VH-VL binders against Lon protease homolog 4, chloroplastic/mitochondrial (LON4). Designs and how they scored, part 3

Target 1, 223 residues: Lon protease homolog 4, chloroplastic/mitochondrial (LON4), of Arabidopsis thaliana (Mouse-ear cress) (q9m9l7r79to301)
Amino acid sequence: VIALPLPHKPLIPGFYMPIYVKDPKVLAALQESRRQQAPYAGAFLLKDDASSDSSSSSETENILEKLKGKELINRIHEVGTLAQISSIQGEQVILIGHRQLRITEMVSESEDPLTVKVDHLKDKPYDKDDDVIKATYFQVMSTLRDVLKTTSLWRDHVRTYTQACSLHIWHCLRHIGEFNYPKLADFGAGISGANKHQNQGVLEELDVHKRLELTLELVKKEV

## First folded at step 14 (VH-VL)

Design q7 (from p6 with heavy chain Y54F D101E, light chain P101L)
Fold by OpenDDE, look of step 14:
Structure q7 (fold): chain C 223 residues (1-223), chain A 121 residues (1-121), chain B 112 residues (1-112)
Amino acid sequence: as target 1 above (223 residues)
Amino acid sequence: EVQLVQSGAEVKKPGASVKVSCKASGYTFTDYYIHWVRQAPGQGLEWIGWIDPFDSGTKYNEKFKGRATLTADTSTSTAYLELSSLRSEDTAVYYCAREYEYGSGDYFDYWGQGTLVTVSS
Amino acid sequence: DIVMTQSPDSLAVSLGERATINCKSSQSVLYSDNNKNYLAWYQQKPGQPPKLLIYWASKRESGVPDRFSGSGSGTDFTLTISSLQAEDVAVYYCQQYYDYLTFGQGTKVEIK
């Protein structure tokens, strides 16, 4: 897959993320992927050395433009997200996150768009009937409901960035309890406003219970 | 009722490829992982890989990496296993199986009827 | 790869008697964080695909008779049929799903 660096936030499964791609070669490659019925790329967060919290958006963009090939692969996290290319308008690319990926090897040798082989990751199996994980699940749900009810900003975020809630926020709130455990964990993390490191930590956690715990801590901060 | 219906028996020569289909019905196709398992005559069960029909994510047994390709067609609710470079040792009944719950565990509640693939010179 | 070894390979038991099948894993399939055993049992009759009996080592699948029970932890597991019935004649497989998926070689259960 084409590896797309993300400077500010990892792509959480289930979320939309607009990115700007200035490199015409990368854009062309993404367009080609769509034409070949392979509308997927890998989205990977840049490591801290590449993006300091103090860097302006313009500085980050400049850094991204300079990083290619082997240099780029060394500057991105190995765990990212399978990203569906939803649309391409000019330099704006809309990505939809699906599942975690792990880079296994670099395929492209040239300064061409970074192409990598990836493992598709799956959550570790869990017993959904386990009382402990259920309890955590309900805590997360309860907390999320509270946050979404009290903060209009969160509602706006949910509407804008979630596929499931993009059409009707009421539908999203009503059906929040219908999310399975991993989806709820991802949803909570995605809307929590957590920093990139915390979100990356959630993304990398394949233990569903642990991920729920992480999410719980993040959403509690929003209350 | 949940059903997985597989394609018919295949006879192939060594070096050839085979593609087995598994048509799912009675449930939302994209809500469950599909696994493939084979069973050589008189032998045990061997896991080949899984596919998530929702996003076509896949994972393979290392033994089959490079030879097995899992695909899914959401429009027809059909999963496919393609196995290339066939050998006599690939003679087996191939099963598609539905994972019990999405992401909950890699055990299987529904199975296809199986497809016999015979590789012979 | 985690190797699953069943014992015995075949078992003949009289009707109404207890049948015991053992399964041993080369590595522990107990996850320490949730204390769950990632083990399933299947029944396979001739010409049919496997049928799920037990998952998480001891949880019975819906519709499975009470005479079937799973026990064990770590590396040693047991499937017990408390009172063998004629319809229980089959090959039984254990399966781990802790790391990838592997099956035991199977145990054939017959009526004595």
Scores: ipSAE 0.844, ipTM 0.922, lowest interface PAE 0.6, mean pLDDT 90
Fold by ESMFold2, look of step 14:
Structure q7 (fold): chain C 223 residues (1-223), chain A 121 residues (1-121), chain B 112 residues (1-112)
Amino acid sequence: as target 1 above (223 residues)
Amino acid sequence: EVQLVQSGAEVKKPGASVKVSCKASGYTFTDYYIHWVRQAPGQGLEWIGWIDPFDSGTKYNEKFKGRATLTADTSTSTAYLELSSLRSEDTAVYYCAREYEYGSGDYFDYWGQGTLVTVSS
Amino acid sequence: DIVMTQSPDSLAVSLGERATINCKSSQSVLYSDNNKNYLAWYQQKPGQPPKLLIYWASKRESGVPDRFSGSGSGTDFTLTISSLQAEDVAVYYCQQYYDYLTFGQGTKVEIK
């Protein structure tokens, strides 16, 4: 897959994310991939630079301008998301997250855009009937329902979810009741206002119970 | 009622390819992983890989080293295994199997009836 | 790869008596964080696909008779058929799902 760096937050499965692609060669590769059925790329959060003061829009754009294939692969997290290329309008590309990926190797050091081989990740099996994980699942669901009923903070975050649950609160509340355990964890983290490190932690956690615990802590702060 | 119905027996020469189909019914096809497992005559079971029909994500047993290709067609609720560069030791019954509910385990509650693939010169 | 070794390879048991099948993994299939053993058992009758009997080492699948039980932890597991019936003549396989998936070589159960 083409490796697309994300400067500000990881792409969580089930969510939309706009990105801006200024490199014409990358944009052309994405357009070619888009012509194919079900076009995909890999979306990976940029690592923090130890020598940089902080992430900013200007600093992030400067880093992206300097990064090339091999230098880029060293600056992205190894775990990211299989991203469907939903639309391309000029330099804006809309991504839809599907599943976690792990980079296994770079395809070619001479390739521009960066292309990597990936493992498609799968959550570790869990016993959904175990009382402990079940209790955590229902606690997350209950907390999310309270957040969605009582606060406007969810609006910007919920709008980036691929289902129409942002149009009517009761419709959204019904849909989350149908989520399986990992989907509930991903949804809760995605709407919680968590920072990029917290969201990357949720993305990387393949133990579903631990992922639910991470999400629970994130959504409790919204109540 | 959940059913996995596989294509009929195949006879192939060494070096050829085979494509086995697995038609799913009785459940939402994109909600469950499909695994492929084979069994040589008089021998045990060997896992080949899985496919997630939702996004076509796949994982393969390293033993099959790119000879196996798993695909899914959501419009027909059908999973496929293609095995290339066939050898005599690939003679086996090939099963598709559905992963247990919601990905709660890599064990299989429903299996196809099996497809015998015979590779002989 | 985690190698699954069953014993015995073949077992003859009188009708109504207890049959015991052992399965040993080359490394632990117990995940300490959830304290679950990632082990399943299957029954395969001639001309049929495998049928799930036991998962999580000891949980019986719906519709499986009470005479089937699983036990063990870590690397050593046992499938027990408390009172062998004629319809239990089959080959039994253990399977780990801790790291990828591997199966035991099978244990053939016959009536003596």
Scores: ipSAE 0.572, ipTM 0.809, lowest interface PAE 2.4, mean pLDDT 85
Fold by ESMFold2, fold request of step 15:
Structure q7 (fold): chain C 223 residues (1-223), chain A 121 residues (1-121), chain B 112 residues (1-112)
Amino acid sequence: as target 1 above (223 residues)
Amino acid sequence: EVQLVQSGAEVKKPGASVKVSCKASGYTFTDYYIHWVRQAPGQGLEWIGWIDPFDSGTKYNEKFKGRATLTADTSTSTAYLELSSLRSEDTAVYYCAREYEYGSGDYFDYWGQGTLVTVSS
Amino acid sequence: DIVMTQSPDSLAVSLGERATINCKSSQSVLYSDNNKNYLAWYQQKPGQPPKLLIYWASKRESGVPDRFSGSGSGTDFTLTISSLQAEDVAVYYCQQYYDYLTFGQGTKVEIK
């Protein structure tokens, strides 16, 4: 896949994210991928460095346009997200997150735009009848219910979730939680206002119970 | 009732390709992984790979990488295994199987009836 | 790959007697963080697909007779049929799902 660096936050599965692609080689490669009915890329959070993070978004964009090959692959987290290229309008690209990826190697003849081989990650199996994970699940659900009832601030975050939940968000959330603990963890993290490091930690955690625990701590801060 | 119905037996020549279908019913197709497992005559079970019909993510047993392709068609709730460059040792019954619990395990509660693929000259 | 080795390759047991099948993994399938053994057992009768019997090493699947039980931990596991019935003639497979998945070679159970 084409490796797309994300400068500010990771793409969480189930959410869409607009990005702005100024590098004409990258934009052309994404357009060609979409025309060829292969509308996927890998989206990877940029690692921190002293020259670009939190203080200099314009400079960050310029540096990202200049990063190539091994310099770029060393600057991105190895765990990212399979991203569907939903639309391209000028330089704006809409990504939809699907599943975690891990970079396994750089494609040696593809330095610009960077192309990597990836593993499609699968969550570690868990026993949903286990009392410990069930207790954590119920705490996440209870906390999310309180967030949905007591504040309106979460609504901007929820708007970027890809499932239609417009009139009955609680019913939609119950379906997620009852049948897919990983999606519940991702949903909770995505609406929580967590910083990029916290969200990257959730993305990297394939132990579903541990991912739910991380998400629980994030959503508790919203109550 | 959960059901996986596979396509009929195939006879192929060495070097050809085969595509086996697995039509799912009685559950939400995109909520469960589909795995493919084969069994040569008189032999045990061998895992080929999985597909997530939700996002078309796949993983293959390294033995089959480059020859096996797993796909899914959500409009017909059908998973497919295509195996290319067939050789006589690919003669086997090919099964599709569904994961047991929602998002939780790589063990299988429902299996297709199996598709015999015979490779002979 | 985690190699799963079953013993014996076949066994013959008198009707009503106890049958014991062993399964050994090349590395532990116990995940210490959740204390679960990632091990399943299947029954396969001639001309049929495998049928799930046991998961998480010791949990019986719904509709499986209580004469079937699983035990063991780490690298060593056992399927026990406490009182063999005629319908239990089959090949039995263990399967790990700790790291991807692999099957044992199978154990054929027959009536003596």
Scores: ipSAE 0.561, ipTM 0.801, lowest interface PAE 2.3, mean pLDDT 85
Fold by ESMFold2, fold request of step 15:
Structure q7 (fold): chain C 223 residues (1-223), chain A 121 residues (1-121), chain B 112 residues (1-112)
Amino acid sequence: as target 1 above (223 residues)
Amino acid sequence: EVQLVQSGAEVKKPGASVKVSCKASGYTFTDYYIHWVRQAPGQGLEWIGWIDPFDSGTKYNEKFKGRATLTADTSTSTAYLELSSLRSEDTAVYYCAREYEYGSGDYFDYWGQGTLVTVSS
Amino acid sequence: DIVMTQSPDSLAVSLGERATINCKSSQSVLYSDNNKNYLAWYQQKPGQPPKLLIYWASKRESGVPDRFSGSGSGTDFTLTISSLQAEDVAVYYCQQYYDYLTFGQGTKVEIK
C-alpha cells in the first residue's frame, strides 16, 4: 500500500478523515489506486522528533513534502490504519479507516510515493462472555450514553463516524448498543477529544479488554 | 441454518494453480472471518490463513505466503482460496471454516465439507 | 511457531470407561493478562470436517455432551471423555490460538 503520513492524529477504524495532499505524484497515485477494486492506502501517524522539539504546523507540512523513502518510514509509527480512499476533490482526500496495519518492509522501487508491505492486524482473541471484560464493555457503553446526552462537544465529534450517528441523539444511542467490543472501544476513543498519543495508544492496543479500559479512561474524563 | 458449501474435487498437475470456493449462507457473511485449513491424507490439520470479508484483510501462515491468495466476494457471499505452483505435497482436503464470533476467537464452529485437491503427474 | 504435541497417538478404551488425551504446547498458551488459555479441542470422524468440542481450554461448546471436559493450563492440557460411547470413536485434535494457529498431530480413539 501507499504510506500516507498523518501529522496530527491517527485514523481510527470506522471514522472519516479529510487530508490534504499537495504532492502531485502522491495525488496521482491515490487517484489510480481509487480506480481499482480495492482502493486502499495505509495511514500512519508521524512520530514526534526525538532529538528536537517541533510545535509548528508549517514545519510538519514542510517535513511531509520533503520526507521520502527511508527517511519517511523511520518518521512514522509502524502501526497505522488501512484507509479506504472515499473521494478526491482537488487536493482534499477523504479517508475511511478500516483496520490496523503494521509495516513490515519498504518497497524499494517506490520511494516516492512511499509504498510499504504491511501485515493486516487482528485483535487478540477474547472471551466476550467473561464477566470482567463484559463489565468493562457495559461501563464504556453506559458512560458514552451519559456523555452523549449531556455534552454537545462530543455530539459534534460523532459526525465523523461512518455509521453516522446523526444530530438526532436517539438514533445514535440505539446504534451504540449494537457495537461489538472493539468497535465500542474505537468509537469512544475517536469521539473523546483525546490527544494524538492517547489515540495512537488505543489504535496499537490489540488486547480488546485493555483497549476498552483505555477508552473507559478517556470517556470518564468527560463525565 | 449456517452452511459453508465448497466447490468440488480438483485434480491438478504440478506447477498449476487451483481455486477453491466456499459459499456461505444462513448468516451475515461480512460479520465473520473465514479461515482455510488443509489436511493431507492420513495427516493432521494445517492452518493456511484467514480473510475478513468486511474489508478483505488477510493473514497467511508463512509457509503459504507468496503461493496462497485469499479473497472474498460479498455480492455472492463466497470466499476463495487460490494456491499456485502446486506440488505433490499440496495434495490434501482443503476446508473453509468460520470463526465462532467476529474477532473474539480463532476457533471454528462451522466448517465446509472439504475439497479434495490432488496433485499428480 | 508453537508446536502442539498430543499423547498418545492412539488410544483403545472399553465402552463406558474413561478416555484421557494429553496435549502439550512448546510455549505457554496462557495469556497472563486475562488469565485465559488459548486452546481448543476438536473431534473428527472419517470423511467429515472437525467438530468443535472445547474452547478456552475448558469451556464446552453448545450441544456437546457433558462427558467431554477439558482441563489444564499453560503448556499441559487434557481432554477427558468420562464414559466412552460408541459414537465417540474419532480422531481428536488440540489447537492453540495464542500465536497464529497450530494443531496437534491427533489422537485416534477406539473401542477396546
Scores: ipSAE 0.595, ipTM 0.819, lowest interface PAE 2.1, mean pLDDT 86

Design q7 (from p6 with heavy chain Y54F D101E, light chain P101L)
Fold by OpenDDE, fold request of step 15:
Structure q7 (fold): chain C 223 residues (1-223), chain A 121 residues (1-121), chain B 112 residues (1-112)
Amino acid sequence: as target 1 above (223 residues)
Amino acid sequence: EVQLVQSGAEVKKPGASVKVSCKASGYTFTDYYIHWVRQAPGQGLEWIGWIDPFDSGTKYNEKFKGRATLTADTSTSTAYLELSSLRSEDTAVYYCAREYEYGSGDYFDYWGQGTLVTVSS
Amino acid sequence: DIVMTQSPDSLAVSLGERATINCKSSQSVLYSDNNKNYLAWYQQKPGQPPKLLIYWASKRESGVPDRFSGSGSGTDFTLTISSLQAEDVAVYYCQQYYDYLTFGQGTKVEIK
């Protein structure tokens, strides 16, 4: 898959993310991918460097443009997200997150755009009927519902980044109730005000119960 | 009623490829993983891999990496297993199976009827 | 790979009597964080695909008679048929899903 670096936030499964791609070769490759049966890329969060914490968004983008090949692969997290290429308009690309990926191999050091082999990751099996995980699930759900009722900002976030909330907040809340355990964990984390490191931690956690616990802590901070 | 209906028996020569289909009905095709398992005559069960029809994500048994290809067509609710470079040892009944629920565990509640693939010179 | 070994390979039991099948894993399939055993049992009759009986080592699938029970933890597991019925003649398989998926070699249950 084509590896797309994300400078500010990892792509959480179930969410939309607009990105700007300035490299015409990358854009062309993405367009070609859309014509194929599998319109997917890999989206990976950039690792922090000594200069990145103090850099403006423009500086970060400039650095990103300079990173290619082996240099780029060394600067991205190993775990990312399978990203569906939803639309391309000019330099703007809309991605939809689906599942976690792990980079296993770089296809070519000289290849532009960066192409990598990946493992598709699956959550660890869990017993949904277990009382402990069930309790955590409902706590997350309850907390999210409370936050969504009280904060208009959250409503806006949900509407912008999820298909489930495209109509009304009521419709969105209804859909939340239908989410399975991993989806709820991802959803909670994705709409939270968590920083990129916290979100990356959620993305990398394949234990569903642990992921729910992480999400619970994140959403509690929003209350 | 949930049903997985597989394609008919195949006879192939060594070195050839075979593609087995599994048509799903009675449920939302994209809500469940499909696994493939084979059984040699008189032998036990061997896991080949899984596919998520929702995003075409796959995982393979290392033994079959490079030879097995799993695909899914959401428009027809059909999963496919293609196995290349066939050997006599690949003679088996091949099953598609539905994972119990999405992501909950790798055990199977519904199975196809099986497809016999015979590899002989 | 986790190797699953069943014993015995074949078992003949009289109608109404108890049948016991053992399954051993080469490594533990108990996940310490949730204390769950990642083990399933299947029944396979001739000419048919396997049928799920037990999952999470001891949980019965819906529709499975209560005469079927699963027990054990870690590396040692047992499927018990408390009172063998004529319709229970089949091959039984254990399966782990802790790391990838592997099956036991099967145990043939017949009527004595």
Scores: ipSAE 0.888, ipTM 0.945, lowest interface PAE 0.6, mean pLDDT 91
Fold by OpenDDE, fold request of step 15:
Structure q7 (fold): chain C 223 residues (1-223), chain A 121 residues (1-121), chain B 112 residues (1-112)
Amino acid sequence: as target 1 above (223 residues)
Amino acid sequence: EVQLVQSGAEVKKPGASVKVSCKASGYTFTDYYIHWVRQAPGQGLEWIGWIDPFDSGTKYNEKFKGRATLTADTSTSTAYLELSSLRSEDTAVYYCAREYEYGSGDYFDYWGQGTLVTVSS
Amino acid sequence: DIVMTQSPDSLAVSLGERATINCKSSQSVLYSDNNKNYLAWYQQKPGQPPKLLIYWASKRESGVPDRFSGSGSGTDFTLTISSLQAEDVAVYYCQQYYDYLTFGQGTKVEIK
């Protein structure tokens, strides 16, 4: 897959993420990918030594343009997200996150775009009927409901970037109870104001219960 | 009623490829992982890999990496297993199986009827 | 790879008697964080695909008779048929899903 670096936030499964791609070669490759039966790329968060949260969009873009091939692969996290290429308008690319990926090897060493082989990751099996995980699940759900009801700032964000809330934030509130455990964990993390490191930690956690616990900690901070 | 219906028996020569289909019905196809398991005559069960029809994510048994390809067609609710470079030892009944619940555990509640693939010179 | 070894390979039991099948894993399939055993049992009759009996080592699948039970933890597991019925003649398989998926070699249960 084409490896797309993300400077500020990892792509959480279930979320939309607009990115800007200035490299014509990368854009062309993404366009080609969309013509295939599987229009997917890999989205990977940049490590701290490669980007700063305080950097301007322009500075970040410049950094991204300079990072190529082997250098780029060393600057991104190994675990990222399978990203569906939803649309391409000019330099704007809309990605949809699906599942976690792990880079196994680099295919293209010197030329753009960076292409990597990846393993598709799956959550560790869990017993959904276990009382402990259920309790955590409901706690996350309850906390999220509170956050979504009280915090107007997140309403707009959720409306724009979640598949579940494509129509209105009220739809999310109404249907959040239908989310399975992993989806709820991802949803909570995705709408939280957590920094990129915290979100990356959630993304990398394949233990569903642990992921729920992480999410719980993040959403509690929003209350 | 949940059903997995597989394609018919195949006879192939060594070195050839075979593609087995598994049509799912009675449930939302994209809500469940599909696994493939084979069973040589008189032998036990061997896991080949899984596919998530939702995003076409896959994982393979290392033994079959590079030789097995799992695909899914959401428009027809059909999963496919393609096995290339066939050998005599690939002679087996191949099963598709539905994972019990999406992501909850790698055990299987529904199975296809099986497809016999015979590899002989 | 986690190797699953069943014992015995074949078992003949009289109708109404207890049948016991053992399954041993080469490494523990107990996940320490949730204390769950990642083990399933299947029944396979001739010409049919396997049928799920037990998951999480001891949880019985819906529709499975009460005479079937799973027990054990870590590396040693047991499937018990408390009172063997004629329809229970089959090959039984244990399966781990802790790391990838592997099956035992199977145990053939017959009527004595």
Scores: ipSAE 0.885, ipTM 0.945, lowest interface PAE 0.6, mean pLDDT 91

